# Ledger of designs, part 358: VHH binders against q9y6x5

Target 1, 379 residues: q9y6x5
Amino acid sequence: LPPKLLLVSFDGFRADYLKNYEFPHLQNFIKEGVLVEHVKNVFITKTFPNHYSIVTGLYEESHGIVANSMYDAVTKKHFSDSNDKDPFWWNEAVPIWVTNQLQENRSSAAAMWPGTDVPIHDTISSYFMNYNSSVSFEERLNNITMWLNNSNPPVTFATLYWEEPDASGHKYGPEDKENMSRVLKKIDDLIGDLVQRLKMLGLWENLNVIITSDHGMTQCSQDRLINLDSCIDHSYYTLIDLSPVAAILPKINRTEVYNKLKNCSPHMNVYLKEDIPNRFYYQHNDRIQPIILVADEGWTIVLNESSQKLGDHGYDNSLPSMHPFLAAHGPAFHKGYKHSTINIVDIYPMMCHILGLKPHPNNGTFGHTKCLLVDQWCI

## First folded at step 16 (VHH)

Design gb54 (framework vhh_surovatamig_d1)
Fold by ESMFold2-Fast, scan of step 16:
Structure gb54 (fold): chain B 379 residues (1-379), chain A 125 residues (1-125)
Amino acid sequence: as target 1 above (379 residues)
Amino acid sequence: EVQLVESGGGLVQPGGSLRLSCAASGFTFSDYAMSWVRQAPGKGLEWVATIKQSGSEKDYVDSVKGRFTISRDNAKKSLYLQMNSLRAEDTAVYYCAAKYRLWEAFYEPRSYDYRGQGTLVTVSS
């Protein structure tokens, strides 16, 4: 029987929530599995880019999903999280479910993971759910477990996406102990439900399960706003993405736009595309705009308006507040092992190894995840 | 062509009630989360309330909790906002708004896929 893997994402699950709140179900999962305390995600630290990096092992400049809102200068196409079904946007990489279906004649299943409802390289996930935020975690889990047990060719790779704690992180901010405690307890209960369901269906002992997230969350405030309209009139540029990373397409000379922006705020860095720090791996793609503005942690870029967001993400990926964690359990993983840090791009080659797939060229390093795996030598 | 048409606004005294309605057409209403967003005179857009696709999950800005109730009728393609115990601070143009993916939608007026023309609510003695 081929190995099976279920990849679960809780959107916006900041790594240090594990230290500041109690997670009895997640702690039990980790006790008999592995924990990576911090996962260094890709820049920008947003939902679509990081979810696609997890399943491709590529930096955003390489896989092409460089933001939740994008403009492609070559084709003149626009992308948004509500207009994301054009395969053009996803075709710069091959996600693991496509490789799984094509290399080994296996099936893939998806409960709302970004990209799984799009035909990428003429291949769509064998089983998938159309996005609908009202569909409960239980219904998503019921479909995934049904497909894992009742498929031919067998489902060997399955994904499950859940919108919390991201939505509540934005609404309340991560420092709202009372509201975040309630939200995170609900998440932990869902993890308990997940484990119980897999045990009841006889899947638990033979299924590899990864629980991870795409990014963290940081506290924002009405006292930390950068009003872009105070430094440049909107007639000089087209705004492709706003906050906390603004993507600026100049309507006049690029240098003139840059000069108007470079001293706009002491809490924002302004980069010409070729001057974006190499450590971001955010430069070599036509969907990255000629000028990029990067707000400091907790600062929100606005257009002569207030912001109701008390939490946000998208900031510098070196910030611990932007880091998720990774926990895993199953026959491929050691029991009771803790690891400090991996890169989010390292998850893809690890998953390919577990599934026996040949990975496409990627930015991950398999060696970074070897200590998690029972069939590998650590050090 | 997508249309969101609000109605039910008007002048009301403090402590009074109003029911706003929004009629949707030109898209699959049941696939979208729906919100009410308002703009007070001289202020920016403020998110007020959201209801998810099924109608069972609702969220509100703290200042209206317990006073406002959002609801929807997917068969009629309609969104509602029952406003009770109205205050002078609730005076605003109220917009019906639609969003397919709710990741960062609640607080970013630019993130909504569709928004109506608005209906004016004036709370004054």
Scores: ipSAE 0.698, ipTM 0.868, lowest interface PAE 1.8, mean pLDDT 92

Design gb55 (framework vhh_surovatamig_d1)
Fold by ESMFold2-Fast, scan of step 16:
Structure gb55 (fold): chain B 379 residues (1-379), chain A 125 residues (1-125)
Amino acid sequence: as target 1 above (379 residues)
Amino acid sequence: EVQLVESGGGLVQPGGSLRLSCAASGFTFSDYAMSWVRQAPGKGLEWVATIKQSGSEKDYVDSVKGRFTISRDNAKKSLYLQMNSLRAEDTAVYYCAASYRYWEAFYEPRSYDYRGQGTLVTVSS
């Protein structure tokens, strides 16, 4: 029987929420599985980039999804949520569901994971749902479990994506204990429903399940705004992405735009593309703009306007507030093991190992995750 | 093809009420979260309220909570904003906006998939 894996993402689930709130269902899952307390994500710490890094094992400069809003200077194409189905944006990497379908006579299934409703290298997930945020967690789970039980060739890799707690993190901010407690309790109940459904259908004992997230969340404020209009006029540049990482395409000389921005705020770093810190692995791609602005944690870049955002992400990936966690359960994983930190790009080669797939060249290191696995020696 | 057409704007006295409507066409209305965003004279775009695709969840900026009510009718492909206890500070052009990505509707007034032409609301004596 081929090994099976279900990869679940709760968007914006900050790692330290596990320390500050009660999760009875998630704790039961972890007790009989593994927990990685911090996952160091890729820069920029945004939804689309990090979800694609999880399934490719690549830094953003390598897989090409470098932001939620992008511009490609060579082709003159624009990427936003309304046009995220153009294969052009996703074709710089091969995600695990494509590899699963091409290397083995196996199927993949997807409920809303970014990229799974797009044909990538002429291959789309065998079973998928077109993205629609109105579709309930229960409906997504019903489809995934039906496909896991009733498919030929068998579904061996399945993904499930849920928008919370990210939406509430933005709305209330992560320091709003009353509202976040309510939201996180509801998520824990969804995890309970997931486990119960898998047990009821006889899937639980033979299925590997990973529960993870793409990034964390940090508190923002009306007192921490960077007004870009105070430093540069709109006629000098085209804005590709705004906050907390601004992507600037100059309409005049690049040096003139840089000079207008470099002293704009003590709470923002301004980089020419070639000067972006190497540790970000965010430089070598045509979709990364000539000038990048990086706001300090909790600061919001605005255009002569207020921000309703009480929480945000996208900040420096070294910040613990930007880190998600990873929990896993199943025949491939140890029981009751706790690990401190892995890199988000390490998830891909681990998943390939579990599924018996040959990974495409990637930035992950299998050695970082081997202590989680029963078939590996951890020394 | 895709259109969002606002109506119901006008001049009202402080403390008065006004109901805005938005008629949608050219897309599957029930698949989109709907928002009202406004731009006051000399200021930037401000998010006011959002309603989830099914109408089950509603969100408001703090300054309008308890005064404004957002609603939708998916069968009629229409969005509404009931505005009560209007203040001079509510004077703005009000835009109907659609977002396929529900979470961005709370805080990204620039990242809507579709936005209408706007309707002017003036609160003055």
Scores: ipSAE 0.164, ipTM 0.621, lowest interface PAE 6.1, mean pLDDT 91

Design gb56 (framework vhh_surovatamig_d1)
Fold by ESMFold2-Fast, scan of step 16:
Structure gb56 (fold): chain B 379 residues (1-379), chain A 125 residues (1-125)
Amino acid sequence: as target 1 above (379 residues)
Amino acid sequence: EVQLVESGGGLVQPGGSLRLSCAASGFTFSDYAMSWVRQAPGKGLEWVATIKQSGSEKDYVDSVKGRFTISRDNAKKSLYLQMNSLRAEDTAVYYCAAHYRYWEAFYEPRSYDYRGQGTLVTVSS
């Protein structure tokens, strides 16, 4: 029987939530599987970029989804969460479901993972659901498990995306224990439902399941705002993305715009594109704008307004608050093994190994995930 | 052409009620989460309530929870806000707003895909 893999993402699941809240179902999953305590995501620490990095093994400058809002100066095209279906934006990389379908002539299935409803290199996920946030976790799970059991060619790679705890993290902030406890208990119950459904359908013993996330969450405040309008007039630039990483397209001389911004706030760094720190791997793509502003953790960039957001992400990927975790269970994985840290780009080559696929060139290192796998020597 | 047209605003006494309506056209209404946002005199935009595409899941800012009810009718392409037990601090221009995804942009008024022209609600004795 060919190996099968289900990749599950709970958006905005900060790694430190595992230490501060009780997750009985997730702990039962981990007890007979593996846990990576921190996953170092890619910069910027946003939903679309990091979800695409998980399935391509590439930094954002390489796969081309460099933000949740993007602009291409040559074509005049805009990318956003409501305008994300043009293959132009996704075609700079080959995601694992495309590799799975083309190399092994197997099927892929997707419940709303970013990019799976877009034909990429003329290949769309064999089975997919159009994005709709009202579709319950149960309905997404029902479709995925149906496709895993009843497909020809067989579905060997499946993805499942859920919007929480990100939405609640933004509303309440990650340090609101009362509200976050309620939200995270519901997430843990969904993990329990997932495991129960897979067991009832006879899938659990032979299916590899990865539970992960794209980023964490940090506490914000109305007392920590950077008012961009106090530094520069709107007539001097076009705003491509705002907070906590602002993407600035100058309408006048770039140096003049930079000089107006560079001393605006002690709580943000202002970079000319060529001066963006090498450690971010966020420079070599035309979709990265000429000037990038990076707010300090917990600070929000605004345009002469207040913010109701009590939690946010997008910050420096070295911050532990931005890190998700990875848990996995199945025949490919050791039982009861705990690992400290991997890079989010390492997930792709690991998944390719599990599925028997040859990875496309990528920024991950297979050696970083070897200790998780039963068929590998951990030295 | 995308349009969101609000109605139902007016003058009401403290403790009174109003029902706001928003008629949508030019996009597939059922694919969008819908919000009410407001702007009080001399203040910025404040998110008030959101309803997901199917209408079953709703969310509110704490100050209106238990007093306001958001609802939608996908067949009529309409959004509603039932406002009860109105207070002076509820005085604002109310806008309906649409956003395609339920991600981080939810509580940032500038991140909405579409927003209407607004309807004024004045709560005074």
Scores: ipSAE 0.585, ipTM 0.826, lowest interface PAE 2.7, mean pLDDT 92

Design gb57 (framework vhh_surovatamig_d1)
Fold by ESMFold2-Fast, scan of step 16:
Order: sequence, then structure tokens, then C-alpha cells
Structure gb57 (fold): chain B 379 residues (1-379), chain A 125 residues (1-125)
Amino acid sequence: as target 1 above (379 residues)
Amino acid sequence: EVQLVESGGGLVQPGGSLRLSCAASGFTFSDYAMSWVRQAPGKGLEWVATIKQSGSEKDYVDSVKGRFTISRDNAKKSLYLQMNSLRAEDTAVYYCAAKFRYWEAFYEPRSYDYRGQGTLVTVSS
């Protein structure tokens, strides 16, 4: 049988939730599989950028999805919900489902993973669901398992995306233990349903399953706002993205805009594009704006207004609050192994190895994930 | 051309009711989550309520729970907000807003794909 892999994402699942709440179904999954306690994601720590980094193994400056809101200075195009299906935005990288379909006459299946409903390099996922947030986890799972069992050429790579706990993390904040415990209990039950469904269908023993996330969540407050309108008049710039990383396109002299911003708040860092810290790997792309503002953890950049979000993400990727975890089970993985940390870009070359695919050039290091795999020596 | 056209705003006394309507055209209405967003005089945009594509999943800002009801008619391409027990604090321009994909929270009014021109609701005696 060819190797098969199901990649599952629960959006905004902060790594330390595993230590602060009970997950009986996820703990049973981990007991007979592997756990990576922290996954260091890419900057900026947002949904679209990190989901694309998982499946390409590339930093945002390399794969081109550099934010959830973007402007391309060369082509003058704006990225939005209405044009996120324009392949232009996604064509700077080759995601794993495209590689899977092109190398060995294999099929891919997708339930809502970002980018899977877009033809990328003239290739769309063999089976996919059009994005619709009203579609239940159960319906997404039913389609994925049907495609895994009933496809020709065989589905060897499948993805499943779920919007929680991110939506609730934004609404309640991660420090609201009462509301977050209810949300996380529901997610654990969905993991239990996933495992039960795979066992019932005879898939469990031969399928590799990865459960991960794109980022974490940090507590925000009405007491921690940075009013950008108090720093600079809106006539001086075009705002491409706001919070917690503001993308500024100057309408006047860049140095004058920078000088108005650089000392405006002690709770944000202001960078000219060429001065963005190298450790972010967030500089070498036309979609990164001439001036970037980075708010300190838990601070929200606003335009003379309040914020309704009690939780947010997008902050510095060195912050443990921004880190997700990775758990995996299946014939490729050891049983009962715990690992401390990998980089989110390391997931792609690991998945390529499991599927027997030749990875495209990427920023991941296969050596970082060797200890997870039964066919590798951990040194 | 995408259009969202709000109607039903007006002047009401405290405790009164209004029903807002939004007519959508130029896009596949049933593919979008729909929201009502408001802006009170001298204040920023505030998210009020969301209804997902199917119409069964709804969410509200705490200050309007039990007073406001969001609904949609996908066949008519229309969004509604039934506003009961209106308060002076509800005085605002109300905007119909559309969002296709979840990658920014619905509670972020600037993240919506489309927004109408608004309808004014004034609650005063």
C-alpha cells in the first residue's frame, strides 16, 4: 500500500493549552504516537501565512503569503477575500498537494485548508470542498475519509482545517478559563470522533495522522491600545494591514513617515523594511511594505477606536504564546515519544519523506524531525 | 459591481423597534457570512452581529443579546436585523458587511470584503 498522510489543523491552538486543560482523547492519541510540545511558527504569526508555510516549508518572504491583507508594489494588486483565489498570490511556492499530484500519479484531498481551492501552478487539489465556515467538522471528516477510501488514483495526502479554537480565542481571550475549557473540551471530542471514524473504516493502522495548528493566542485588553491616529495623520500613508503588525505604504517621503512613527509608542517597534530583524525572515518580498510596525505582546494597534478582540495573534514568533504544538500517530512515527521544539517549516520536508516525495527547495531542516520517525536514527 | 444597500433606519424613541434590511447584488450571497457593523457619532466601527452562510449559526455583541435578531434569506439575497428595546446607546449608522473566508476574526470590522453605505438609526425622545 502506498503511504498515506492526513494533516489536521485546529486554528489558533496555543501549545500551553495542553498543560492547562484536560484532553483525554488527544492524550490517548499521543500515548501511542509522538508529541512536539512547541512548534516555532513563522513571522507574522497569522493564519494564511503559517498554513502556507506548513505545506511549503518556506518562510513568508519566500512563499509570498506575507499577511492576511497584502499589497504587491510591482503589480499594484491588492489581496482580499474576493481575489484570494487569484493564483498570482499563491504561485511563489509549490504546496505539498501539488507535488503529491505531479510526481507519482497520486491524488490529494482537502477540506478547507487555505489555498486548496486555488489552482496553483495550474494544479488544484484532486478533491476539495469550496470554503464555507458553516460546514461541520463531521461533514469535512466524512468527505476526507470517503476520498481516502474510494479514489483512483489513490488519495495519499489529505488535509482537514477547523476554525476553532481561534474564533473563541479572539472573542474570550486565552485567560477566560471557563469559556476556553468548554471550547477545548469540544475540540478534544472532535479528535475522539476523528480517531473513532478512522478505526471504524479500517484506516487507523495504516494512515499517518498529524494534528497541529498555525499559531497560538495572547490576551488583549482595552487598557493596551496604540492609537495610530495620535502618531501620524492618515493623509501621509496608505494602510495595508493594521494589527498587531501594521503595514505602512507612505504617500509622502518615507523618512518623514518613519520619523513621525518611530518614537510614538513605547509598546511598538517601527522598522524600515531593510531594518526588519533578520531572525524574522520577513524582508525579501515585494508584498512587504516600506515601513512595518510590530506591537508588543497583548497590545493592539487601532485607529482612534476601541478593539472588541480579547485575544489576538500575529506577534513576534519567539513568544511561546504564539506557538502551536504538533502531535502525530501512524506507521511512520514512534510510539510514546516527546520532543521539545521544531520549526513550522520543518513539517514540509518531514511530510515529503513520509510520502516518498522529492521536496522542492525549502527552509526546513529534515534533521530536526528525525527523532519522530521510526525509519530514522535520532542523533 | 458588488452592492450592499441598507434600508429601514430612522428616528425612534427609547424602547422602540426597527427592522433593518440589506439587499445584496453582484456576488454569490449564499457563499458569504454576513454581519451588521455600526458606528456611533464620534466613535469607531463596532461589530454587532454575524450570521453564517447557512443561517443557523449566529453571534452577537453582549450589549444587544436578547434585543437584536439577525436573519438572512439566501433566495432573496437579503440580510435583516430586528432591533427591539432600543436604547440611546444604539444610535449609530448601521452597515451591512460581507465576509467570504475566515482568517481574521468576525469581530474585526475592517477585515470585511464588502460594506454598504449605511443606514442611520437615531434613538431619542
Scores: ipSAE 0.720, ipTM 0.879, lowest interface PAE 1.7, mean pLDDT 93

Design gb58 (framework vhh_surovatamig_d1)
Fold by ESMFold2-Fast, scan of step 16:
Structure gb58 (fold): chain B 379 residues (1-379), chain A 125 residues (1-125)
Amino acid sequence: as target 1 above (379 residues)
Amino acid sequence: EVQLVESGGGLVQPGGSLRLSCAASGFTFSDYAMSWVRQAPGKGLEWVATIKQSGSEKDYVDSVKGRFTISRDNAKKSLYLQMNSLRAEDTAVYYCAAKHRYWEAFYEPRSYDYRGQGTLVTVSS
């Protein structure tokens, strides 16, 4: 019987929420499994890029999903929600479900994980749901568990994506304890439902389950705005992405645009592409624009307007507020083990090991996650 | 060609009511979450309300909660906004907007996939 893995993402689940709110169902899951307290995600700390890094083990400059809004300078294509199904954007990497399907004739299943409704290298997830935010967590879970039990060749890798607590984090901000406690309690109840469903179907004891997230959330304010219109006229550039990392495509000489922006605000850094800090691993891709603006934590870049977001992400990946966690349970994992930190790119080679897959070249280090696994020697 | 055509705007007195309509064409309406976004004179775009694909899930900016009601008819490819107890601060151009994915927040009015030309609502005595 081949090993099976279910990868679950709750979008925008800041690691620090675990310490500030009660999660009885998640704590029971962790008690019999493993917890990684902080996962250092990739820059930029956005949904599309980090979800693709989890399943490829690559930095954004390597897998090509470098933002939620992109422009490719070579082909002159634009990426947004309206054209996210063009395989062109996803083809710079091979995600784990593609490798899973091409090795040992296995099937994959997906409930709305970014990229799973796209044919990547002419291979689409064997079972998938087209993205629809109205589909309940219960319906996503019902489909995933049905496919795990009733597929030939067998589904060995399954993914499940849920939009919360990111949606509420943006609306209320992570410091709104009244609204966030309500949202996080509902998520904990969904985790309880997940575990109960797997137990009732006889899957729990033989299924590896990873619960993680793509990024955290930080508090924003109308008092912390950076108005680009005060620094540069719209006629000098094309805006590819705005906040908190602005992607600027100059319409005039790059140096002139840079000079107009470089002293615009003490609360953002302005980089020519070649000057982007090496630690970001955010430079070597045609979809990274000639000038990148990086706002300080909690600051929002705007165009002569207010912002309704009381929470945001996308900031420097060294910030603890941007970090998610990882919890896991199953036959591959130790019981009651806690680990401090891994890199988000380390998840891919760990998952390949659990599934018996040969990983594609990647930026993760298997050694960073080996202490989580029962078949590995850890001091 | 994708089109969103708003109608129903006009001049109304404070405390009055108005119903906005939006007719959609050129895309699969039922696959998109629909929103109303507005721009007051001299201000930027502000998200007002969202209705998800099925029509059962709705969300509102706090300032209009209890006064405005968003609804949709997928068969007619139409979006509506019933505005009650209108205030001077509700004066704005109202845009119908479509968004397929939630990977960027609905609260980023510039990130919508499609937006109409707008209909002006003026609340004054």
Scores: ipSAE 0.699, ipTM 0.873, lowest interface PAE 1.8, mean pLDDT 92

Design gb59 (framework vhh_surovatamig_d1)
Fold by ESMFold2-Fast, scan of step 16:
Structure gb59 (fold): chain B 379 residues (1-379), chain A 125 residues (1-125)
Amino acid sequence: as target 1 above (379 residues)
Amino acid sequence: EVQLVESGGGLVQPGGSLRLSCAASGFTFSEYAMSWVRQAPGKGLEWVATIKQSGSEKDYVDSVKGRFTISRDNAKKSLYLQMNSLRAEDTAVYYCAAKYRYWEAFYEPRSYDYRGQGTLVTVSS
């Protein structure tokens, strides 16, 4: 009876892949649903930040997951895989599964989505899987569908995360058509399996399903490296994050570190924290370091070494190569509708509307997504 | 305290074989993806191979495919690297490394939670 939503993420699924490769299962999904061709993600265009922006509707400076590697200057804590279950890192926002459980007294389910195995504001998803990259897509899907059909109180919000095509995008680069074709065909087959499983279980006609991603991917090269060791000695700073956005914590005067970096490469911009462009919305948080280096698209920052990444992300969020897409199907969505662009922060208020939840204050605009929905008057 | 202790390195002639071992303690080994990363003299860290938590999924840098085999024994909390047909360019200190969550590609050597002290492999005649 209550509306249900399954949110699926394929990590690193660049929007332009839809134009350059064949996706028969995804195209069948879109034919009877909606497609947003480009989703403008938040800066920095990394996995943890953007996954948390999708479920909170907030810019990174507001939700506090500002990178995949972080240092908090006030508490002196380091964010790493061994510390990522510390609620401290996640408590600057309220993700939708917490709101769903507390506001409507309904259940939430999660298969590997970043943050769902952490108690946030003393609340953890009713059903969840501890993170394990060895768990197959099929096993994740089996658990999610079991919980959607067999829970009391009912599961009304569920999430499903898959690490591809990001892992292969990094290894081969997005321009490797042979390897990327194989990987993307496998993902399309997984989408086919998802739809088939939902139909078999009688869920398909009454479940809202969103398929999206956190970012895209751009081609890198051994010919496009920025050697940070050529600019500055290790004794001058602590490195918090490296590439393509380097987070620098000075061990000496900040101005001296800035002066050593500012003209070192024509292929990176060097910012003092207060000079970071306003359009990034990446300034007002203690976890953003005093100096940030931003590499140009396709350039990799290294420490006197080569890079094994042939593809990467994290770059300027205005770049189309950094954009994912969004496709959706279900009773809340129009059929056969295509939309050009939304902001990734707009997904949260749309999901709150579908579930009948009151959104927490957020940076999204419901008006940007209302034309996707059957119960809205589209202007 | 977390410890990763590598062993099995040494001097070997080109075309020879070595088996590296890594003993893990202080964390739940079966919950971590494990990798071998190496550092050649005067060079940076290079990712060599990864094995996921269950041991069923493996990945290798192209230069070692068909020559090296990564394996793990979760009951013994041990990681292994069987190195065959060794070449001079395989000379490096080999580190075992542990990673709980995919948040950066496995071939980013700085993205690992834990790394051992290393074992030296020298391939020369």
Scores: ipSAE 0.689, ipTM 0.869, lowest interface PAE 1.8, mean pLDDT 92

Design gb6 (framework vhh_surovatamig_d1)
Fold by ESMFold2-Fast, scan of step 16:
Structure gb6 (fold): chain B 379 residues (1-379), chain A 125 residues (1-125)
Amino acid sequence: as target 1 above (379 residues)
Amino acid sequence: EVQLVESGGGLVQPGGSLRLSCAASGFTFSDYAMSWVRQAPGKGLEWVATIKQSGSEKDYVDSVKGRFTISRDNAKKSLYLQMNSLRAEDTAVYYCAAKYRYWEAFYRPRSYDYRGQGTLVTVSS
């Protein structure tokens, strides 16, 4: 039987939620599988960039999805999450579902993972759902399990994306224990539903399942706002992305814009593109703008507006609050093994190994994840 | 051509009621989360209420909760805001706004994919 893998993402699932809340279904999953306590994501710590890093093994500067809102200076194209269907934006990398379909006589299936409803290098996931946030977790799960059981050539790679706990994390903030407890209990129940459905359909014992996330969440406040309008007039720049990482395209000399921004707030760092810290791996792409502003954790950059959000992400990827976790179960994985930390780019070469695929060149290191796998020696 | 056209604004006494309407055209209305955002004189933009694509989930800023009701009619491509127990502090230009990604709709009044020209609501004696 060819190896099969289901990759599940719960958007915005901060790693330390596992220590501060009860997850009976997830704990049962982990008991007979593996847990990576922290996954160090890529900068910027946003949904589209990190979801694409998981499935390509590349930093954002390499795969080209550098933000949820982008401008490409060479082609003059604009990207937003409402206009994300142009293959141009996704073609700088080859995601695992494309590799799966091209290297082997195999199919891929997708329930709403970012990029799966777009033809990338003229290849779209064999089975997919167009993105629609109104579609329930149950409907996404029903489609994925139907495709895993009823496909020829067989579906060997499947993805499932869910918007929570990110939406509630923004609304309540991660420090609201009462509201977050209810949200996270519902997610644990969905994990229970997932396991039960796979068992009922006879898939559980032979399917590799990874549960992970793209980023965490940090507490924000109406008392921690940076009003960009107090720093610089709108006539001097075009705003490509705002918060917590602002992407600035100057309409005048870059140095003049930089000087107007440089000392405006003690709670943000202002970088010329070439001065962006090397540790971010966020420099070598035309979609990264000439000036980048990076807000300190918990600070929100605004344009003369209120912000109702009590939680946000996009901050420095060294912050533990920005880190998700990874849990996995299946024939490829050890049982009851805990690992401290991996990089989010390491997930891709691990998944390629499980599926028997040759990975495209990537920024991940297979050695970082081999201790999770039964067919590998770990020293 | 995308258009969002608001109507129903006007002058009302404190404690009174108004119903705002927004007619949408030029995009697939049912694919977008819909919101009302407002700007009071001398203030920044403030998010007021959001309704999910299906109409199943509704969210409100605390200051209007229990007084305002957001609703939509996907067949008619229309968004509504029923405003009751109006206060002087509700005086603002109200904008109809569309956001494809529901989870960001509440928090970034300047990040909406589409926004109308607004309708003025004045609560005064």
Scores: ipSAE 0.144, ipTM 0.632, lowest interface PAE 7.1, mean pLDDT 91

